# VHH binders against Programmed cell death protein 10 homolog (ccm-3): the designs that were tried, part 9

Target 1, 215 residues: Programmed cell death protein 10 homolog (ccm-3), of Caenorhabditis elegans (q17958)
Amino acid sequence: MNEEGGYLGAMTYQCLYSPVMEKIKQQHRDDPRASLALNKLHTALTTCEQASPSFLYDFTKVLLDDSELSVNLQESYLRMHDTSPTNDLIVSGYEQNADYKELTKRAIELRRVLSRVPEEMSDRHAFLETIKLIASSIKKLLEAINAVYRIVPLTAQPAVEKRKREFVHYSKRFSNTLKTYFKDQNANQVSVSANQLVFQTTMIVRTINEKLRRG

## First folded at step 20 (VHH)

Design v3 (from u5 with T58Q)
Fold by ESMFold2, fold request of step 21:
Structure v3 (fold): chain B 215 residues (1-215), chain A 125 residues (1-125)
Amino acid sequence: as target 1 above (215 residues)
Amino acid sequence: EVQLVESGGGLVQPGGSLRLSCAASGFTFDSYAMAWYRQAPGKGRELVAGIDSGGRTQYADSVKGRFTISRDNAKNTLYLQMNSLRPEDTAVYYCAAYGSEIDMYFEYLESPDYWGQGTLVTVSS
């Protein structure tokens, strides 16, 4: 599994397979045998994801490569975040806490503004406006992370701090990739760094949920 | 050699107004993002306002609605109009330049390429 299979792999079930399964289940809602089979398929997909973190990504990539469809996976994953479920960004059991709620809000906002990148890269003026919004969203998310850091249990603080450092690192990488893009027009690397930042945002919330469940 | 020279600082009463100027030379002014920073006694430098090459602006929350950043590319000059001044606005104000608009937008992660020497603004009775 390469680096791409790591960060895109972590998003593949949620961005692609879960929505597709829901669409197909709806199309067959009047057929009880099809519904039962689709539930079994759903379970098998989640079991595969747990057993092999990159399987669904690898399967999808082979399928698309062999189909001779020209699909830009990096851009496709970004676009899907605009309509993908965001329940993975909720801090379970703490939905009414103002600081955790703010963290969720800012994580969702960053994910959504990053999803606009593929549509807007070719229009310099629109892209610069979106980049300004992305930079503001990152700053607000960092502020929300700092607020949450102060209220998590002491045993969780080192893990939150480490996730914040990774998020800062990938935010810097995204900024540098944007500068390079305006010089060499390498649109793919912008999408790569944006997806990596979405992954890091998800990992912050996942880590908090994990630490809060342990007490 | 790049130079950023601030002027217009001075003593002003609370509620007053002041206009800072920054004369720039040694680089292509109209392609740079420009910013004003300030440093109060005993504190670090903080962004006050930024303006990119296309005129897009940003402001610190503490100065929104009171300060206006602008630029005159024909004169290679950056301005900061400061209205409704308060004692907490007392600081040395610095002109800064970014070769990339991106670095200015990400100012909390990036540093300017060039700094001026600063001009002192004192707001007191």
Scores: ipSAE 0.718, ipTM 0.853, lowest interface PAE 0.7, mean pLDDT 90
Fold by OpenDDE, fold request of step 21:
Structure v3 (fold): chain B 215 residues (1-215), chain A 125 residues (1-125)
Amino acid sequence: as target 1 above (215 residues)
Amino acid sequence: EVQLVESGGGLVQPGGSLRLSCAASGFTFDSYAMAWYRQAPGKGRELVAGIDSGGRTQYADSVKGRFTISRDNAKNTLYLQMNSLRPEDTAVYYCAAYGSEIDMYFEYLESPDYWGQGTLVTVSS
C-alpha cells in the first residue's frame, strides 16, 4: 500500500479521531451523557470506515479543504502519533506474555520516536540524533518480532514473516529516503516514508491479533 | 587504493585492557563514519561500536561501559579502547567505514563501504 489514501487512511481513526475522542472524554468526564455520545460516535465512525475503506481519511480531507485550511497531512499524522492512544498496538489477550509485551513496547516506542521527525528535520544535528534513536528502535522492534515469531502458532508464522519482510523493506526505504533528504532537502518524502513505517508497525500487531483470534 | 589496517590485537587476561587501532588511507577519513566489528569462532560478525563523522557514538549492549570508540582525524586513525575484557570478547576485530552515517545507524540493514582484514583478540587466563 504505497498510496497515501491507503496507509494514511488505515491510520486515520487511531491517529486523528481517537485522540480527539479521548480529549473530549476527559473534558466531559463528569458528564455521563458524554460517554454515551462517544460510544455512539465510535461505533458510527468504525462502521463507516468498514463500509468504505479510507472513508474517514476522505472525509477529513474534504473537511479541511472546505474549511480552507491548508494542512500538511503527512506531518500532521506524524505529530499526532506522539500522543495517539496505543491500544491498537496491544496483542489482545496476551498482555502478560513477555514477548508480546515487548512487541507492544517496541512498537509504541518506534511510533513515538518517528513522531519527532517533523520537529527535528530542520536541525541537522538534532535530526541525526533522532535518526539514531529511530534506527535503534527499529532494530529492537525487529528483535521483538523475531521473538514473537518463535512463539506464535505455526499457522501464524508465515503471516508474521511476511509482515516482517514488509517492515524491513520500508525500514530500508526510510533509511534511503533520509540519505536523499540530506542532499535534496525534500522533507515530504521523509514524512511519507516515516508514516509508511508507522503503518507497517501497526500491521504487524494487527496481523498477530488476527491470527491469534482465529487460532 | 582504500586500506583499513587494524593493529593492537593479542592475548590478554580476563579483566585486562587492550587498545586497537585502525589506520585508514585512500579515502577522506574525516567524512566517513567508522565502526568496529567482531567475529567470534563459530559466530557471525557483529557490530561492537560505531562513531560518525560528528563524533556521535553507538555501542553494542554487551560492551557498553567497557569499550570506547574514538577517532583522530588528523592521523586518519580509529581506536577501540577495551577495558574489563572477558573471555566472550575473544574474536577477530574488524575496522569498517561507511560513506554515510545513516548507513552506520542502520548497519543491521546495510553494509560498510570498506572493511579491514581484522586483528585477533584473545582473552584467556
Scores: ipSAE 0.887, ipTM 0.941, lowest interface PAE 0.5, mean pLDDT 95
Fold by OpenDDE, last read:
Structure v3 (fold): chain B 215 residues (1-215), chain A 125 residues (1-125)
Amino acid sequence: as target 1 above (215 residues)
Amino acid sequence: EVQLVESGGGLVQPGGSLRLSCAASGFTFDSYAMAWYRQAPGKGRELVAGIDSGGRTQYADSVKGRFTISRDNAKNTLYLQMNSLRPEDTAVYYCAAYGSEIDMYFEYLESPDYWGQGTLVTVSS
């Protein structure tokens, strides 16, 4: 497994498969058989991923290769973040808490605005506007993280702080990658950095959920 | 030598207006993103407004609709028009320069390349 298989692999189910399952669910909303099938598929996919991390990512790559489709996975993941379900960004059991709601809101907003990167980056003006929005979104998410830090159990604070530091690190990397892009026009690196930032965003919420569940 | 020199600060009544200026020298002003910061007594320094090399602006929510940042590249000067001033606007206002507009967008993670010495604005009845 390469580095890409790490952060993209971790997001594969939520980013690629979950939207499709939701789409099928809507198309067959009046068919109980379809509902049952979707539940079975969900169980199978999650079981496979748990048994072999990034299994779905590898499966997807083989599927694309075997079908002789040339796909930019980094850009595809970014684009799919726009329509992916957001249940993975909810602090479960604390949906009514203002600080946790804010965290969810800002996490969703950041993932959505980052999804605009592939579409906007070819237009300097449009891209700069998007970058401003991304920067604002990151700032708001950091504020939300700080608020959550103050209300989580003391035993959870170190983990939240660690996730915050990682998020800041990848935010800085993202900004540096953007500066470099305007010099070398390497779009791939921007996509990579953006996806890594999305991953760090999800890790924040995941970590909080894990700590609250254990507490 | 790089210099940023703020001017225009002073005492003003609530509801009044003030226009700050920042005279820049020693660097290619037109290629830099410029920003105004302020620091109130007992508080940290915060971004008030920014303007990139293309004229795109950003504002703190607390000043949006009241303050206007602008620049005159021919004069190497940055401006901050402050209207409807409030007591909570009382602070030392600083001019800052960013060699990259990206850094200004991400100013909460980055530091400006250059700072001015600041000018005091006091809003009081």
Scores: ipSAE 0.890, ipTM 0.942, lowest interface PAE 0.5, mean pLDDT 95
Fold by ESMFold2, fold request of step 21:
Structure v3 (fold): chain B 215 residues (1-215), chain A 125 residues (1-125)
Amino acid sequence: as target 1 above (215 residues)
Amino acid sequence: EVQLVESGGGLVQPGGSLRLSCAASGFTFDSYAMAWYRQAPGKGRELVAGIDSGGRTQYADSVKGRFTISRDNAKNTLYLQMNSLRPEDTAVYYCAAYGSEIDMYFEYLESPDYWGQGTLVTVSS
C-alpha cells in the first residue's frame, strides 16, 4: 500500500475499472455471451486486486506511459469518486440497521465532498466553503464510528478503534496540509492527502465487514 | 500581550435574549477566526459558534436559528446575540481566537490560540 502516493494502488479498481465495467456491462446487457464473458472479466479483475493491491495500478501506469498520456492521477481518482459506485461503503447484511446505515451515509458524504477538491482549490472563497463541509463531514463520520463501536462484537472493538485512530491521524494531516497549501500552493499534496482520507474511510467500512463476517 | 475580555453575561428568563461581547487586544483581530465556546456545569467546553476573517459562520446544531455570531473589526469586538434562551444554555461562555480559520473549522481536532476568562449566563425561572 503506497501511503506517499495517496494509496492509489489500493483504490484503482474502484476508481478506474469498476465504472468502466458497469458501463460496458450495461452496453451489452442483452448479449448472453458478452454478459458471461464480462462477469468472468470482473472476477479476474477483482482477483488481481485481492492478490496484489498495486497490480492494476502498475498495469494502468504502463498503459498510460506507453500511450504517452499525461494524466494527473491524484486529481483524477478524487473526481471519479463523485460518480463511482459506493457499494464498498455498505456494511453487508446490516443495511437496515440505523447505526451501520448512518456510517455508510457519512462515509459516502465525506467521499463526495473530498471529490470536489481538485476543481475548487484555485477559488479561495469556494475552497474555504468546501473545507468547512469537509470538516463537518469528518466530524459526523467520527460520531457514526463511535456509535458503531458500541454495537460491534467485543472482539471487533480493537480493530474499529485502531481504524478510528488512523482516520483521526489522517484528518489532522489533511488539516495541516491545507494550512501549508495556503502558504505554498502545493495542489498535489492536497490531492494526495484527500486520497489518503478516502482510503482510510474505505478501510473503516472494510474492517467492519471483515469482522462481522468472522465474528 | 493578548487579551480577550468577555462581558454581557447574567441571569435571564427562559425565552429571553442576551448579547455577549468580547473585546480583543494584542493581535491583528481582522485576520483571526473568532469563536464562542461554552461550558455547562460538569461538562466539557463545546463550540457554540465561529466566524472566520471573511465572515463565514458556523453554529452548533443546538443553537442554530437562535444564536447569531458577529464581529466588528473597527472595534476589535466579537458578539454573540442569544435569542429564545433555554435552561440548557446555562454555561460559562468563552471567547476564543484562532490564527488559522482551518483550525476553527476542525475545532474537534484543534485548539484555539487564545482564550478569554469567561462570562456566566444563567437561564432560569
Scores: ipSAE 0.749, ipTM 0.891, lowest interface PAE 0.7, mean pLDDT 90
Fold by ESMFold2, last read:
Structure v3 (fold): chain B 215 residues (1-215), chain A 125 residues (1-125)
Amino acid sequence: as target 1 above (215 residues)
Amino acid sequence: EVQLVESGGGLVQPGGSLRLSCAASGFTFDSYAMAWYRQAPGKGRELVAGIDSGGRTQYADSVKGRFTISRDNAKNTLYLQMNSLRPEDTAVYYCAAYGSEIDMYFEYLESPDYWGQGTLVTVSS
């Protein structure tokens, strides 16, 4: 799979298909045959997501390309994170634990502040204020990850440490991309690195959930 | 040669005030982001406050509302006004400079380009 289809693919159902499914569900709430059709579609989409990590992304890209719509996918995915569901950031079964709850809170906050990037980039002062908030959110998330690392089972610690190192790597990459942006105005690379951070944040929580399920 | 020279440290009683200065030379001061760090005995260095070239500030949670960072670009001087001092504020205070405000915002991942020699602040009865 290609790099864009990897990280955007991992969030395509959540950002694009799930909200559309919920909207259609509400529009047809009084029709039990529509409910059955939506269940079938949901099953097919989730089966596709599981069978091929980038399929829904590839399908969407071909659809948009063939429709000749000029859509900036990187910016669009970022904007959608502001209002998309965040249930993927919950540590299931541990919602009342202070450390896991803090991890979820900080992951949601980082996702939300990153979603502001596309609308803020053209105003240097506003963007620098937003970057300050992003840097603070990354720091708070790192602190939450460290707290969780100390309480996860010993068998989970190597995987959590690997995800933390990847998140730090992409945080440095984002920082460097911002410095370059103020020199060359390459807005697309800022959006790419922001989406990659969103993906890494999601992977931290996903890894914790998997390891806690397997004790 | 780049120089950052801190002054204004000393012994002060709890609840007192102190103003630190950092005289900068050897680089374009007004284009740099500037910061104060401190190192308490037996501890690592930690960011206390930062101010970028446009005047945006940030503070460690432990000093918010008590410390104020400021800069005078005409004098190439960075200041730290410290009020309501506590024994926990006892440390060597360092002036630091960043060529990019982005690096200062990401201080937990990045290092300053330049450091001062430090000035000791002791808060005790």
Scores: ipSAE 0.750, ipTM 0.888, lowest interface PAE 0.7, mean pLDDT 90

Design v3 (from u5 with T58Q)
Fold by ESMFold2, fold request of step 21:
Structure v3 (fold): chain B 215 residues (1-215), chain A 125 residues (1-125)
Amino acid sequence: as target 1 above (215 residues)
Amino acid sequence: EVQLVESGGGLVQPGGSLRLSCAASGFTFDSYAMAWYRQAPGKGRELVAGIDSGGRTQYADSVKGRFTISRDNAKNTLYLQMNSLRPEDTAVYYCAAYGSEIDMYFEYLESPDYWGQGTLVTVSS
């Protein structure tokens, strides 16, 4: 129901839970029982997320609200993408295909440069340089999407085109938000639009993976 | 009344050089992002190079290392130095202006505020 729970929810396990579990896994790598417990927890969390797509987001929100910790969720999610796993951006089974490989590369690059937004916004010169990189990365991703469109099964083309249109729509919203930001300094809206763009990038790759598995 | 007037186009041999100029008037040149576009016969216009008000540049991959964009704010003039010209560089070259640097960075999603009339560059033996 909640739009924030949609685009942040889709990334919550990857941004918050997976890194923590990896850190704990490394701390206990000599303990097979810890490995088994982490696997059980992973399964439980993913099962809950599948049953309710925003569950981990909702759980995290309640936890933070009840803890009285003051956390800027939009900025936090963006920052976490700098170090989060990117295996969700791989087109499974096609890692050696030049066009799918290029799509993965460009999706990762865009995610990484968007993760820099929260720390760059206060310095106009640095932010303009980062915006140039974001714009270039979006263009390269669009080119990669077009190349992939030509090689996916014919039955998958409508879904890829729809995702491309959504990605373009959110890219324009991001651009407009940036122009407004230099007028009103509303940093939160920049972070919101950046997170929405990260989500759209993820959805392109997810849709391709889904269509390639089904035909 | 805004004017962008290109000059310096012409016929040149492959491997040669050419320098385009764009004289601007009717707006605050110093605060605008400026760009060169080109349109080959039968094709759409494409960005060749851009330069923002702070001097930050960007280039199409096809021209990187061969073309240099620059601006002279005292003369309200935009330049494009074109070296190592190839037949595929043959096009009408247009000067363009953006009121927002953001729109120039996102040129594939946005359009310039102003266009020049164009100057023809032909690269052939």
Scores: ipSAE 0.742, ipTM 0.872, lowest interface PAE 0.7, mean pLDDT 90
Fold by ESMFold2, look of step 20:
Structure v3 (fold): chain B 215 residues (1-215), chain A 125 residues (1-125)
Amino acid sequence: as target 1 above (215 residues)
Amino acid sequence: EVQLVESGGGLVQPGGSLRLSCAASGFTFDSYAMAWYRQAPGKGRELVAGIDSGGRTQYADSVKGRFTISRDNAKNTLYLQMNSLRPEDTAVYYCAAYGSEIDMYFEYLESPDYWGQGTLVTVSS
């Protein structure tokens, strides 16, 4: 699909399909026939996502477009980060290292405070408090990224620096969108910018994991 | 014309107190977010404290619990009460104004719209 399918597509299984699959698996935990079928469905969904990265996003959009349901996907994805798994933000094999542990902590905190945006936007005073928390969380994540930059292999430093620049760019974009929101009340653009920032946060950790992995 | 004029700087011993004032003119003071910055010799400017138009405050970790920012919208004046002063607090202190409190919250990414001339605070025996 378009640019939206890129960053939302990257999180569709995690935010939408994984929670539903877990709930249905628990509902049918004592039925071996259902358990086997659900495992096959899980495999099919992940295979589709690997073969066509935007498939589940496109599939979801078609279902919603053909229904009478008026669902704001941008806000829905943000809300789902409150309860979605966060193990994609762990630096595998380095969980005991203080700097990587701090990076994971700050990435999770930013993701969760951004998930509050749709609920808070209609209450100006609550939203301003949440924006302060978001700004603080971004600053702490930047500090954690800088600490990790100093300890990654020298060969990984250019990639980490590039991801940091993208994260800063989207942080400024988010800040500008907030200023515009208080003038024109365009709530959708705030959610778009927040989802893009969530995506950039994930890409920092993914890049570090890729650079630290040995084949 | 926009004008920010700091006053109240001076020499004080460690552990002492000082109150800075910033008189503002040329803009709608009560709609701006206001901040104090400081610049130690040979260093860059750093945020000390900020206060938005609704009275919400933020502080640098190094001054939290010792400094208090406040504003008097009737007098168009920003204040910084500085207690338990330390030698590392020695700096030129600047009043700053943001047209948007969003920019003040994101101060590490943005700069203020207006600056004062600065007032020197020296903490020494």
Scores: ipSAE 0.742, ipTM 0.875, lowest interface PAE 0.6, mean pLDDT 90
Fold by OpenDDE, last read:
Structure v3 (fold): chain B 215 residues (1-215), chain A 125 residues (1-125)
Amino acid sequence: as target 1 above (215 residues)
Amino acid sequence: EVQLVESGGGLVQPGGSLRLSCAASGFTFDSYAMAWYRQAPGKGRELVAGIDSGGRTQYADSVKGRFTISRDNAKNTLYLQMNSLRPEDTAVYYCAAYGSEIDMYFEYLESPDYWGQGTLVTVSS
């Protein structure tokens, strides 16, 4: 999925709306009415997204446009990944399994370090340090994926392998984009590639959850 | 012609030290990221340490605190100081060059532009 509405759309709830939901939840922790309202809103938002993929992305775009706010969405999404809830990166029902726990840990780590890209890319030294961390994080996630591959049901292995291959593909794309960036200074392409990598990371966990649930 | 020539390998006792050198020629050394790899018997080749053109270093977890990679651009030479050597460090050690430090950071997805022939390090009592 290479279209912005695709990979950004898929991450819109978790990246933009979920953090707000959590903040409101915290602010109204002593209000049972607010808790009920948040549950209703959550259900409504998720239902809309399921009924119409990228609905929330489109809604957000229109909201920003109508508000005459000029926002770099690629960078904004990346920055938001730093503080977004991580419940989408948990292998549900297997939180106590060491391999699945490691997968979650490394997925979270990668998403967090990628969120540093917009802040660091203008400083060559800082950016190179961040790139090293990203590279290390990707490697660790790959190792975690390999471990999970060995323990998932056989029927799930093809799907996990597919996601792994895609993750590797976008990792390579990311590295190539970085090389190009140091030549042409096109920051937008770096953000795009980084977000695509975040999306692939999410898809790994999602795929595993789907396969384990159906098994 | 590009050449990477490793030296300094040999037999050493556990706890001992060695210093490997890699003499580079045929390319602009100071603009390349350099790395040491090793391949133990029956195992795959693995990154030991890397140093980019800016002097930033990275190490395998297994050698952190024991090995130090460095470079002398004036001499076109890469070094690997190996201290507190262990039997599991026994391997052929290779020098490698990357035209991009990004490729070195992502070495598990990429390949070096140039390889040396390797030098044998044996750690044994």
Scores: ipSAE 0.891, ipTM 0.942, lowest interface PAE 0.5, mean pLDDT 95
Fold by OpenDDE, look of step 20:
Structure v3 (fold): chain B 215 residues (1-215), chain A 125 residues (1-125)
Amino acid sequence: as target 1 above (215 residues)
Amino acid sequence: EVQLVESGGGLVQPGGSLRLSCAASGFTFDSYAMAWYRQAPGKGRELVAGIDSGGRTQYADSVKGRFTISRDNAKNTLYLQMNSLRPEDTAVYYCAAYGSEIDMYFEYLESPDYWGQGTLVTVSS
């Protein structure tokens, strides 16, 4: 497994498979047998992923290679983040908490605005506007993370702090990658850095959610 | 030598207006993003407004609709028009320069390349 298989692999089900599963469910909503089959498929896919990290990513890669389709996975994943389900960012029981609502909202917002990167990179003016929005979104998420400490158990705060540091690190990396892009026009590195930031966004929320569930 | 020199600060009544200026020298002004910061007594320094080399602006929520940042590249000067001033606007106002507009957008993670010495604005009845 390469480095790409790490962060992209972790996002593969949510951004690629989950939307398709939901779409098929809707198309077959009146067919009980189809619904049952889809549930079995979901269970199988998630079981495989748990048993073998990045399994679905590897599986997808093989499919694409065998089909001889030329797909830029970094850009494709970014674009898919625009419409991917957000259930992975939500934990039940905290919907009425203002700080948690803000956290979820800002995380979703950041994923959505980062999904615009591939479409905007070729237009300097448009891209700079998008970068401003991304920067603002990151700031707002950081503020939301700081606020959510009010409901996070003290024993869990070190874990959240660790993830926050990682998030900040990859935010800085993203910023630096952007500066470099305007010099060397390496779009691939921007996509990589953006996807890594999406992954860190998910991870920090996931960490908080996990601690809230156990609390 | 790089210099940022703020001026225009002073005492003003609530509801009044004030215009700050920042005279820049020693660097290519028109290629830099510029910003105003302020630091109130007992508080940390905070971004008030920014303007990149293309004229795109950003504002703190607390000053949006009341303050306007602008620049005159021919004069190497940055401005901050402050209207409807409030006592909570009392602070030392600093001019800052960023070699990259991206750094200014991410100002909460990055630092300016250059700082001015600041000018005091006091809003009091």
Scores: ipSAE 0.878, ipTM 0.939, lowest interface PAE 0.5, mean pLDDT 95
Fold by OpenDDE, last read:
Structure v3 (fold): chain B 215 residues (1-215), chain A 125 residues (1-125)
Amino acid sequence: as target 1 above (215 residues)
Amino acid sequence: EVQLVESGGGLVQPGGSLRLSCAASGFTFDSYAMAWYRQAPGKGRELVAGIDSGGRTQYADSVKGRFTISRDNAKNTLYLQMNSLRPEDTAVYYCAAYGSEIDMYFEYLESPDYWGQGTLVTVSS
């Protein structure tokens, strides 16, 4: 979870590939053959990722390297979080439940506001404003998690609590990283911590979905 | 020695106004983010308003539009102007100081560096 290949790997499809898949789908919306091909590609990519964790992340790195493209992946992932599909943040089967809807809403909100970090961090004033929004968003997500904790099956509560603790942990790390940034101006560490926080956000919803499915 | 001394609390009628002050000493006031907290009877302590070293403010939803936090760095004093007071605003109000504005933004995860002793505000007819 703390290694780049871990948290970035886990987000690679949703963050990088899913948006592309959606774009292609839209470009070829009147082509049944293209639709079929996209489904096959999706299945293949997902299968590979399941068979080899962080496969798509590694594949992407090699692709970029072989293409002689120097890309800051941490920053790129953050930026892509702004437009990435949000289907991974939905509690499936419970879309009409107010608490689960709120969880989704706040998760999406946090991911979106964190995507502003690369753009804002070079301007102290702008960045501080964004940090305030991030802090508010984190707080609201925590409240949403607490609400969900109260309504999930008892058997799911330990898992939700664990995810909450992890989320709090990485929220604290993020805040500490921000404090350090204003001293040493190490932007990369901020991006790392922000992406880790995005990952933890995703893990909350994933865990809930898994537990509700099993219940 | 660091000191935060609140004043201005008292009894006020609903709809009334009150201005709290917090006199700070023993630390570099202008470099700290400052905040007001309150604790109502039977409830936990909650953030009311915060102001960072740059003058950026944040408010609890329950007080937005009614309360205004401000600071006078020359006087090392924090203020809370409370208008349109309601019975539910009854609480002990505390002044708090954060060495980092980040900590204040994330106050729900972090503790202030310094606390005042508090001043009682009672809103009652």
Scores: ipSAE 0.892, ipTM 0.944, lowest interface PAE 0.5, mean pLDDT 95

